# Ledger of designs, part 8: VH-VL binders against Thymidylate kinase (dtmk-1)

Target 1, 218 residues: Thymidylate kinase (dtmk-1), of Caenorhabditis elegans (q22018)
Amino acid sequence: MATDQKRGLLIVFEGLDRSGKSTQAKRLVESINKKSTESGDASSSPSAVLQAFPDRSSSIGKLIDQYLRKEIDMDEHALHLLFSADRFSKNQMIRDNIAKGIDVICDRYCYSGVAYSLAKGLPEQWVRSSDVGLPKPDAVLFFDVSPEVAAQRGGFGEERLETATIQQKVAAVMPTLRDDAYWKTVNADGDLDSVEKNVFRIYENLDREKPFESLEKI

## First folded at step 1 (VH-VL)

Design e4 (framework fv_ebronucimab)
Fold by ESMFold2-Fast, scan of step 1:
Structure e4 (fold): chain C 218 residues (1-218), chain A 122 residues (1-122), chain B 111 residues (1-111)
Amino acid sequence: as target 1 above (218 residues)
Amino acid sequence: EVQLVESGGGLVQPGRSLRLSCAASGFTFDDYAMNWVRQAPGKGLEWVSGISWNSGSISYADSVQGRFTISRDNGKNSLYLQMNSLRAEDTALYFCAKGYDFWSGYDYFDYWGQGTMVTVSS
Amino acid sequence: QSELTQPRSVSGSPGQSVTISCTGTSSNIGAGYDVHWYQQHPGKAPKLLISGNSNRPSGVPDRFSGSKSGNTASLTISGLQAEDEADYYCQSYDSSLSGYVFGTGTDVTVL
């Protein structure tokens, strides 16, 4: 016996620091949940949860957070594997929510992990190998922001990976990871409300008539 | 099916004005940036102006800045171009073009109308 | 106005390949903005042929391919057919102009 409920969608937000992607991810989750509440029929309206990577509250994420705050140093291969381990620690939570018809909105995913490690000069085949088997997103929203606009959005350069050099290299690498079958570009130079409307337009146009078995793996 | 239909072109004397219209159908008009692109007879494509989904961002080519005004009416699925102080160099086929994204920057034009001819001559 | 530079014309015979270059500056292609390609038959509106440097829209034959390296993008048409005879335009965004810029256009002739 199968359930009549449609599965939730896995939607990933990617982009450079200061692209506004984190703000937009939170706004999308709030909008989905608000519409679900206002409809009065939870079975016909999806709900959503936000999952930011790295999850700085977990044991793995706390170690990553210490590195990003420059409190500890570690080998770049070890750091890459910690980022991958952080994502895998949420694998079951993602699958369980999707099975219940709950959308999972990820602020960063494996694409950030690959782009930053490639920007640091690590080998591509090795870098990509550690995320094989993660749930494959139904959509990746890539937030494209001009370097000038990003620099003006406050707090730039405070954490280890926020230098102009690393951000320039990440900007060159991340577009090479694009797969137009499920990646969609969001112009993030606009005001917050304009970007929010485009994000919601993309979200509403996604195919929601999917069984759980259609969830693929990377 | 996406359709863009331009109108309002014609023969006009230098220094005069024309207003072009573009009627859009087959997509959610207020979710996308819209653009005007022109092509002089026997010449290449030139972007003229773009407007975001909510009219919050508007941009113009230097050649038309201060003379042309782009606007949209989302309730009517319509795009407009008010052309003032027309010059012989403005003679061109004017295309209405749909942006892929809602913003007028970092975009491409996935659908085009057939164009409306503007001839500026004495 | 500044435009992206394309050869005025290229020619080939049916079944052969041709490549069209599109050269920009540090304010457009050199700044990392994507390059898009349009095909225009005489008397017709332009049609999107390649988006985002190398992506084919649905309905575009796989004979058309795009690439980008540094300040230059290229459109390659393999297995040339008579219906490929048209004008081809590249397009990008220019940060110094705060607007879009088109290539000078290339006329493709097929014998």
Scores: ipSAE 0.005, ipTM 0.428, lowest interface PAE 15.8, mean pLDDT 83

Design e5 (framework fv_ebronucimab)
Fold by ESMFold2-Fast, scan of step 1:
Structure e5 (fold): chain C 218 residues (1-218), chain A 120 residues (1-120), chain B 111 residues (1-111)
Amino acid sequence: as target 1 above (218 residues)
Amino acid sequence: EVQLVESGGGLVQPGRSLRLSCAASGFTFDDYAMNWVRQAPGKGLEWVSGISWNSGSISYADSVQGRFTISRDNGKNSLYLQMNSLRAEDTALYFCAKDRGYSYGLFDYWGQGTMVTVSS
Amino acid sequence: QSELTQPRSVSGSPGQSVTISCTGTSSNIGAGYDVHWYQQHPGKAPKLLISGNSNRPSGVPDRFSGSKSGNTASLTISGLQAEDEADYYCQSYDSSLSGYVFGTGTDVTVL
């Protein structure tokens, strides 16, 4: 019955710092795995894995981590390509998990990479080209947090790219990357449990019968 | 083409109420934050109130807090402003403004405005 | 409500450059929030002119440019034309107000 096995979903969580997206990504993975364990039916109860980008534990990710911690300096074009390389280093792992029926939940993806590089003033066509060929998400959950709520949460980091200036520029750019065919907005102003329920409702309604595709454009 | 059309303005006495409407077309209304901005005759722009795409986040300028209520009906592509306890200083042209994104405060499209005059 | 400070008026001759300043506080521009600029012709609604300190929307001429340094944003109009006669407003987010704040407005007169 291998041909009856439904594929896994690729779901990407995007949003600004302080939107709660990382917490919700972990909660979704936990919820999927808990339900899978309870049912005992592999064909109707998928499991999930979390993939955060950048993966700071890899060789590529360690270089990115050093840059973000301000331990090294790097040309912005080189940094953009390192972020893209970090995503491509996980390309086959994502595809393999999806083929096995395992859902892959990404905390940030190519949309963060494009938005941050565009916010820094890098050339638009070049920035949009480097991630073509990556797996296409079944859904991008964009965590929309109001400016007043984000400001109240604080948490401006010490790392590069965590300043209010960069976050505000990313906020202006990110909506221009939206494709309503697979982007879904999540209101992140609510409490954690309310947001979690909305995330899971979106997840439950995604179509596993659609063909799995690669990104042809961004 | 994106269009925002305000209505409901008029002459009203101090202490009374008025309800403004904004009819939106040419974009997916449900996906964007909406705002009210006003301009008193001969004066500058003043932000009044904002509402997120699903009404989950609502904010007001201090000058109208407790008197005005912003709301939206996504099924009708409409934004509303209920104005209670009106004062002479509320006299202004009221603009409906679309946020470029979900709550970024970049007002990429504006309506032509509806005039509210609060006078005896 | 706290406003961003702009000069009341600036003037120039056709072909000249004029610059409009927009000065904020530590709760808005000084906190790193972006500044947007709007152009308003008499009797008309405001129109987005500059987004995110320096970005021009499609259809806005190269003559318009924006910049920001510390607590102050600037709008520069080069090659001034008669049709540039209008009021110009800066706008940002203010964390102490938990809302948006506009500048006092600047009237541009072309001689």
Scores: ipSAE 0.000, ipTM 0.442, lowest interface PAE 14.7, mean pLDDT 84

Design e6 (framework fv_ebronucimab)
Fold by ESMFold2-Fast, scan of step 1:
Structure e6 (fold): chain C 218 residues (1-218), chain A 119 residues (1-119), chain B 111 residues (1-111)
Amino acid sequence: as target 1 above (218 residues)
Amino acid sequence: EVQLVESGGGLVQPGRSLRLSCAASGFTFDDYAMNWVRQAPGKGLEWVSGISWNSGSISYADSVQGRFTISRDNGKNSLYLQMNSLRAEDTALYFCAKEGWELPYFDYWGQGTMVTVSS
Amino acid sequence: QSELTQPRSVSGSPGQSVTISCTGTSSNIGAGYDVHWYQQHPGKAPKLLISGNSNRPSGVPDRFSGSKSGNTASLTISGLQAEDEADYYCQSYDSSLSGYVFGTGTDVTVL
């Protein structure tokens, strides 16, 4: 049949380390692209792209990567703005892909950035303001995983670091950013294939007819 | 710049003990899990032991369990491996390795310290 | 302990692509644990090449890519260059061992 000029979807994957969110983001991109390639509507362009934040390959992301690996230090306000700048450096790419009908799947977004900075004790209103104007996700998939399951998936050292004060504070803050209008909780305790099926079910039910908007508040 | 510098290796007779040290700099040592990984001459990598940021979790490879003890001193930015009842099969270059922030990969490695267990 | 299985060697000419497989078991890769890749030049310490199945650390060229499906992970090196001649190791976590497991290692030769 004749194809409508429908927009792409912006879908954000959020959750704590070891929730399986990064694996599921990649699997969703692969599933969308395989389906597109096998269909009569398939083109040489992908139907979905993956964007991880921070983007460690960019100039801004390389500086963030150095901080995360503790090679450099910086003021926490400066770091917050670098995380925000990293997201805004992809703002036009996201909008262009959406306009072309290409889905953008983000592994983390502004919600991770806000939660981390709030956990560090930075001023709430200021922290929530720097990402206003970014593309608004059609859905945020929040991956909820039990501590026991997370311990088994992520490996040895990082699970123990999650008991540190900052990781506990991030875990407490992240749910406060939830907006039930577009946030969906994914039970991540199942096997990877079961979680993948649930993710795809959420994906296929999203409404492409809604106007694509910008974030007016976080 | 992140640096890990191992020391304490040498030639030792079977049944004896050695203590390895790893001096860390260029990062906040007490935020990260640390590991020992070894490589026998001409052979592949073998994970030996790991320790969480606060020493609350410690794990060993089956081949060294009961003979080796991993420890850390966060005030001195140092990681240790106490090796008892050494065997010829423990002959290897011993690397100190730092885990990543979000995932348990080894993002930085020292140059290694050579342990030779022989006659 | 249980090692992840890699081919002993792969070879290619400059500009070609090579792929290295890393096959695990139900207690590691098959359980959903991420796979990481390291490059080791003779006489040097290993260097992180790929983390979390497909992420490239700062400074790693785009010609290196990783993927994972089921019990197997793969490292692909496109546009082979002379400096890619090295040993490559995969690594994951093993739940039955409660510890890390490395692959058997693959020697890449650029001829």
Scores: ipSAE 0.007, ipTM 0.461, lowest interface PAE 10.4, mean pLDDT 83

Design e7 (framework fv_ebronucimab)
Fold by ESMFold2-Fast, scan of step 1:
Structure e7 (fold): chain C 218 residues (1-218), chain A 124 residues (1-124), chain B 111 residues (1-111)
Amino acid sequence: as target 1 above (218 residues)
Amino acid sequence: EVQLVESGGGLVQPGRSLRLSCAASGFTFDDYAMNWVRQAPGKGLEWVSGISWNSGSISYADSVQGRFTISRDNGKNSLYLQMNSLRAEDTALYFCAKDSYYGSGSYWGAFDIWGQGTMVTVSS
Amino acid sequence: QSELTQPRSVSGSPGQSVTISCTGTSSNIGAGYDVHWYQQHPGKAPKLLISGNSNRPSGVPDRFSGSKSGNTASLTISGLQAEDEADYYCQSYDSSLSGYVFGTGTDVTVL
């Protein structure tokens, strides 16, 4: 294969519901793939795939989906492990795409898992342990949206973890997981096109020459 | 029975104050953003003010900013609008409206439940 | 000010289709914010007709449909009936105002 082919990037989009992160994740994937198609050369112009967590189409994800839709109930420790298992079920897919030079854009990752479980009062050390060994993101784009702007965007579901109470607790916890070495704050209060341009600017400046690592701690 | 009931409207002189109330029942009030929307006689709808479920986010239309104050008391399932320095142009039917941001197919800013409105007339 | 622009009136005969446009700016509809539609009969409170550009709330007939492209949203009423005679308002969020904006309103008359 090409000796000098650059690796793919793992980029994680985190933020509260209504921050616009899911829309921006899709737009980034579309933008990368459009540029790749226009260039006609995947080795000099990377392609991208979108991976949302939880993956509600998988066997594990279907069980999580039933819980989120309030169709079943389960112990919160069991749910935490199911979310972690869902991420690990994609571990090899992520690594394979990165090795092939394909960018992987994740809509939510382990940081959401930790933040939601901590918001529910589960033990901190235990909660932080189950996702150790997952691929380490090259960047976490944290979408910082004012509550006012978030309250006025569409698409909020009738799901268990989307209640106002849990979202408030998650909002307090999520910033404590920040590591400035690879977390970037995106001001999500702007219009969608302006936010998209800022996201793409961050994306273009990421270093593909760094070693691709695994998470040793969260 | 899901409902919003406004009260507190009436005839007031320019420069005076008035306090509107909205009583909510039949749903979990503290889970939803609430809004005030007004409609002058024979005219269209105008958004006045909004408040998030926990009062952490509050916004106002430019026409009322600095004069009106929105607030809520989740323990009483009530929304309020304190209206100061009233002007003739504030004459309108004032609706209390619930945001539909919780629930399958719901969207932020879509007002799914409305009160009957309370009439505010600012005149000498 | 920065209201969404709608035609003042639209008319049609029973069984006909009518479409109401709602044109915004780069700070609201053009910025990608959802458009919602309300129906208001004389003397009554508005009723949510369409949420999130094209979603019909429970109880709204399938004759009502919504769409959005660029800075313009549209509400289409097919199989027009006498009971559809009402005022119709679009609504979106405006980032430059940090608040909601309603359309100028459209009076639908069924001939």
Scores: ipSAE 0.000, ipTM 0.457, lowest interface PAE 14.1, mean pLDDT 83

Design e8 (framework fv_ebronucimab)
Fold by ESMFold2-Fast, scan of step 1:
Structure e8 (fold): chain C 218 residues (1-218), chain A 124 residues (1-124), chain B 111 residues (1-111)
Amino acid sequence: as target 1 above (218 residues)
Amino acid sequence: EVQLVESGGGLVQPGRSLRLSCAASGFTFDDYAMNWVRQAPGKGLEWVSGISWNSGSISYADSVQGRFTISRDNGKNSLYLQMNSLRAEDTALYFCAKDTYDILTGYYPYFDYWGQGTMVTVSS
Amino acid sequence: QSELTQPRSVSGSPGQSVTISCTGTSSNIGAGYDVHWYQQHPGKAPKLLISGNSNRPSGVPDRFSGSKSGNTASLTISGLQAEDEADYYCQSYDSSLSGYVFGTGTDVTVL
């Protein structure tokens, strides 16, 4: 029997740079919260919070940020574990919000971390193991932008050779992590408002009555 | 310690040329894009030109396109700006700025270090 | 060249909070490009204050914070102090220009 109090959804936004995923994640949070405020009934209208990974403002995230900016040096295995630690530092916050009926919208999650570390040549089995036990998303929205549209959005030509190579490998690896049971492709070639409407359509059709699970594999 | 030191500024007449240099130290120069940014007296910041780590990608603001040429010498850790057909409106303090990146989430260009600038005055 | 729109000036008393907005278009902030903030004291070079919308570099006090919503980014200075009197510039990437764009700049006055 259905109750009037439903759980929150965990929705993950994945995609390459310039796909518009961060903009759409923010707009979804705003749309959910606006609808909740307009109804005047928080119990029947969900609210949402945004969580970006890595969280560069946290203690763990500041170490990650310093490495990414080349301010410090770090072994790639240690970096991988810091990315996992950053996600696990938010594990209980995610679960608590979901239990309270609050939607959690993640800008990147374990899939970005796994794809990046695999692109760097780290051992596949080890890389896939460190995020097991994290909350399982109700949906992963993969933002797919065509090369032609990405080129028209401006030059992504100011990058290191290593960065370009890694991005190409990440683009090749990311689809291998897909599970069609909960991954959904968002065509990011449209204008901002059109893509936003498609994101919200996916969101409103998600099933809040399914059990909230933990990741058993990645 | 990262340092960027600009030089080559001065007083120059309209229509003439001037070449700016930026000497970089304290980081692996050939790993990063570099930029020139200018600021007219009492005015705001204006991006002028950028160049990728290997000189493979170069871009200019519309106001200087066809007149200015950016270049770099990785062996000398130096960035240059050749300024031709100078105009009164090119009068400004010219800053050298170091770009940066984020591998995990893509390229996040921002300027983490700036030089103190070199003053270019175009006047008769 | 296209600029991001900032208020010309904001003012506050010591200990108060002030917020500086930075409004872009669909070709820059509205397209999802990150916003970065720079602080410039008179006669000095700009200094990176906030990167990637909300990240504080080492040495930047925690009373500086950044946020972004839609096509507008904001810089908030809490516990305003005399040394915060400076010009503040936002920056993003503009896809239509294939280059960087700076805000019009905001002069912060501590009354």
Scores: ipSAE 0.005, ipTM 0.476, lowest interface PAE 9.9, mean pLDDT 83

Design e9 (framework fv_ebronucimab)
Fold by ESMFold2-Fast, scan of step 1:
Structure e9 (fold): chain C 218 residues (1-218), chain A 119 residues (1-119), chain B 111 residues (1-111)
Amino acid sequence: as target 1 above (218 residues)
Amino acid sequence: EVQLVESGGGLVQPGRSLRLSCAASGFTFDDYAMNWVRQAPGKGLEWVSGISWNSGSISYADSVQGRFTISRDNGKNSLYLQMNSLRAEDTALYFCAKAGYEDYGMDVWGQGTMVTVSS
Amino acid sequence: QSELTQPRSVSGSPGQSVTISCTGTSSNIGAGYDVHWYQQHPGKAPKLLISGNSNRPSGVPDRFSGSKSGNTASLTISGLQAEDEADYYCQSYDSSLSGYVFGTGTDVTVL
C-alpha cells in the first residue's frame, strides 16, 4: 500500500569489447529520465543515474587510468585490488540513490573485474574475495554481440584489455559467472536503436516488479 | 615520451607517386589503430585512412580510395601511406594519429608532413 | 554527407561561456557513435580535448565539457580565456562510409 518506500533498481551492464553496452547504458538513463519528466513528475531530481566502472575521475580511478593508458606498469594483484577499491568507493552512493528511489545503471561492475583477472591467470578464490560485500544487482544485462557487428562499433583498434587473446579468454570465463536468477542476455547484434528498445523493454519489466526490500550483498 | 614523427612529404607533379612514413616511439605500437588525417592550407581536418593494430581492418576516404594504400610494420614501429595518381586537391599537411585506448579518439598526433602537388 | 556540421565561428569575452554544436546524421552521431573533440592552435597539430563524448584527457582543464543527445554533440568552454582562441573540430565514425568524419570546424575568437 505504501508507495513512498519504493526503492530504485541496481542494474549492471556487462559485455565484451564493442558490444555497445556503454552506449546502451547511457541511452537507458536518458530514457528513464525523459519518461519520468513526460509523466508529469515535477520533482527535478533525476530518476536514474549512470555509474561507469572504473571511475577514471576519482583518485583511485586515476591510477587505474594510468595503467590502462600504459603510462605505468603494475602488479596484477595490486591492479585487481584497485578495481575492487574503485567499486567500494561508490558503495554508499549506490545505496543512497537506491534508497531515494533513484535507479543506478552501472557500466561494468565486479563481473568484469573477476573475468579479466581470471583471464590473466589469477586464482579464482582470491579474485572473488575482494568484491564480497558489494551491493548485489537486481539484474545484470549481458550484451552478446557477434564479431562482425562489434567491428563496426567504436572504430577498429584493439588495446591492452581489448586484445583478441584477452577477449577470447574473457569470453570463456564470463559464462562461468552467470546466475540465471538475475542475469539476462541481451542480443546486441541489432542496430543501436533496436537494441535500445529491447533494453528499455527489459527495464520496464524490472520496474513493474520493483522491490521494497534492501539490496542484497554479494 | 610518446611521439609520432612523419616524413616523406615534398613537392610532386600531378599523376606521380609519393610515400609517407610515420615513426612511432614511447608506446606499444602494435596495440593501437593508426590513422592518416590531412589538412589543406587554410582548410579543415579530413580523415584519409585508418588501419587496425594487426592490419585486419583497413578503410579509406572515398576521395583517395583506389589511389592510396595504408600499411604498417609493427616490427619497425612504422606506419606508411603510399600515394599514387596524385592530384592538386591532395595538397595538404598529412598527420599521423594514434587511436586512444578507450574510445578511439586520436590522442597522439605527429607534427605533419607537407605534400604539395603542382605542375 | 561527408562532414559533421559546426558553426563557422563563435566568439566571447574572457570569463564568458561559449558552446559549439556538432550535428550529424543517422549514419554517425545518430547511430550512437561516440564524438571526439580537438583543439588546434595556428601552425600546430590538433590536440585531443574531449574523448568519447564527455571524457577529458589528462591535463585538459575542467572548463571544457562535452555532451551528446540524438544527432547533436556539444562542446562547452566555460570561463573563456585568451589561450582558448583556436579552431575546434568534432569527429565521429560513419557506418555508411566505413570510416571517420570530422566536423567543418569552428573558429573561436576571444574578445
Scores: ipSAE 0.006, ipTM 0.464, lowest interface PAE 11.7, mean pLDDT 83

Design g1 (framework fv_gatralimab)
Fold by ESMFold2-Fast, scan of step 1:
Structure g1 (fold): chain C 218 residues (1-218), chain A 121 residues (1-121), chain B 111 residues (1-111)
Amino acid sequence: as target 1 above (218 residues)
Amino acid sequence: EVQLVESGGGLVQPGGSLRLSCAASGFTFSDHYMNWVRQAPGKGLEWVGQTRNKANSYTTHYAESVKGRFTISRDDSKNSLYLQMNSLKTEDTAVYYCARDYDSSGYFDYWGQGTTVTVSS
Amino acid sequence: DIVMTQTPLSLSVTPGQPASISCKSSQSLLHSDGKTYLNWVLQKPGQSPQRLIYEVSNRFSGVPDRFSGSGSGTDFTLKISRVEAEDVGVYYCMQSIQLPTFGQGTKLEIK
């Protein structure tokens, strides 16, 4: 088998709002693509795409966006299903990219969906059921930051899910979703360049030879 | 090396329309968020709007002063950024610059030479 | 929106003397990733704006080491250790933690 026929990796960045995950996700995508461009042999070098959830530009994502901006109200069960629908709307795109050897870097995934819905008091079994069958990440990078620190940042708290109370509840729930087989904690404190290097080190050590699986449970 | 060249400026009447272009070269245009920034005569810099890259679904954001009147678009196959300006007001008179976002963090590392828009009469 | 306030609005210095420009934001620019999203841009007379500093203290390639940025939270300073004639222009601070906003600018002149 040719090495350029290896599958892409699905890597998920999770954490509280303003945990630094979005910045590191963008930087990882850029680093992968720069290496591809610098080698001059893009066909043999991996490339990457960024997929943020919710995708606020899609039809489903526009409804979610309106809710998050407090422009509309909706039942919390309906919102949970919209978040799941948003992820499933990208299901085939993710699988196609992985099959083509393109890495997919997700800023948030089903774990955010489950954690926020559980933080709001929705039933655990029901909440965990709606994302079964999504592509299984090769790694989940969890960015750990204090909810109190996150709440003090500018622009934070203007959307529904950015309040300190929700962030504290999410911080308590998120560790219960952890599976040490593929979850890695990233300390978001300290030196930014060190965090970026650690993210890339995790990325470089992931096994592309493993079968690409679907989530059987969350 | 990296170059950004704006065009399309000119004199236009209030209520009129104008389309600005920014031609990029010397880098992978499709990887970068792109911005429009303007400067009224004798005044400071004002951010107008941005378009994100393909990886972020070409989402656009606008300053409140232009929202609903201006539209940003891009054509990655032509390495070009556009600003469609409708319902122009005398207050829109300015030099318009395109600016590249260094790493999607809002750090503008390259700026064009600007194109002048005058809304009068 | 985040309001950026610069002090002074104009500054006149003798060549070789230091200059200091202050920038205050209406709310913290510190992000959960540990970065502070404050940048400095320079516009020389009759020219386009040009890059200067990003993330408070990082000089862009080509920016002389006599320029230094410092600060945290809501209070930031741009310092020029030894002002030269080529440094004449308007200096803008800019936040990018939200949709970008600029300070009103500080005009640096040579005596």
Scores: ipSAE 0.000, ipTM 0.431, lowest interface PAE 15.9, mean pLDDT 83

Design g10 (framework fv_gatralimab)
Fold by ESMFold2-Fast, scan of step 1:
Structure g10 (fold): chain C 218 residues (1-218), chain A 121 residues (1-121), chain B 111 residues (1-111)
Amino acid sequence: as target 1 above (218 residues)
Amino acid sequence: EVQLVESGGGLVQPGGSLRLSCAASGFTFGDYAMNWVRQAPGKGLEWVGQIRSKAYGGTTHYAESVKGRFTISRDDSKNSLYLQMNSLKTEDTAVYYCTTEYDILTGFDYWGQGTTVTVSS
Amino acid sequence: DIVMTQTPLSLSVTPGQPASISCKSSQSLVYSDGNTYLNWVLQKPGQSPQRLIYKVSNRDSGVPDRFSGSGSGTDFTLKISRVEAEDVGVYYCMQGTHWYTFGQGTKLEIK
């Protein structure tokens, strides 16, 4: 089964705010890179990279950031397309890293974009259409946190999409986007270390036996 | 050996501007979130703002007391962090510390020596 | 804002005696990853602050085992089992769960 053309994995972390997904994504990237360093090869390339969406440092992302910080207003269709444009701006970077054997771990992806726009009442077919052609993840790790546990975690949100009403609607919508062929649920009610162990186990299984022979498109 | 060296502090009149710099060495600067924390004379510590690593979007966030007046930036090629302070007020008088944060949320693992900003007529 | 309240604001301790500092948050500090982001920082006289403890109970490298952190939810404690002269300074708790706020500080002095 071993080949000389081993590709990287595209793994997406999805979930609500306060689900722990961002912390676990960082930990996974650090673990992959640490193991590569310890095996004695560090020829200027990482073994995994983290890509958070939206990328608030880009030109597109700065405009999204202004909206999220309540500094500007815009039409919800325009905002949805900016989120899709943000993802497509990283399309070639994702493909290039995967081709080089570098794992790409995404903190949020198109599923967040679809769920938030559906929560705002935008039409489903239109909402889904703007992300067609993006690289398809080898796996989506959905961090499922119970509403009671989520309510006890963290403080109050200050950004536009952090209201309790929007989060409740997103919580109802995001599980409906699930495709059991490549979505895996992570129970996020546990402590950090137990959740981390499960995430690492999932990654190691995916790394041993890739779900797809080649990187697909959605 | 991690070193953080702040510079650019001084005396400035209300309404004026100053730019603080923090030169970092002894660690992989680009992997760290960076923070500014200040301490007014005889008072406690107050978080000013944060800039995340490029892997986390390079985003900035600010304490409400400085929002709209202060801007944080970084230059990873120069291992440097900056704080641009505009429309300075007397209550901005403080020692300003540059701090690192490898594990986001865990507080500030390394601190510089601080640079003093005095806003007075 | 999450408000952090420390008690006492100052204490004087004879060397070798224990010291205890309490920290209370206005809301739970449990983050979405299940960790509690309550940290302790020490500022010795004339020196820069230094972190002692992160995530409630984890000591930073070089921090003596005389220092221990405990607590959960909204109530936290820093204990020094036997105070030494070098422990003099101002101790701050800080939360990282929703951005960052510090307690007002506790000044520890030797009698």
Scores: ipSAE 0.000, ipTM 0.426, lowest interface PAE 17.8, mean pLDDT 84

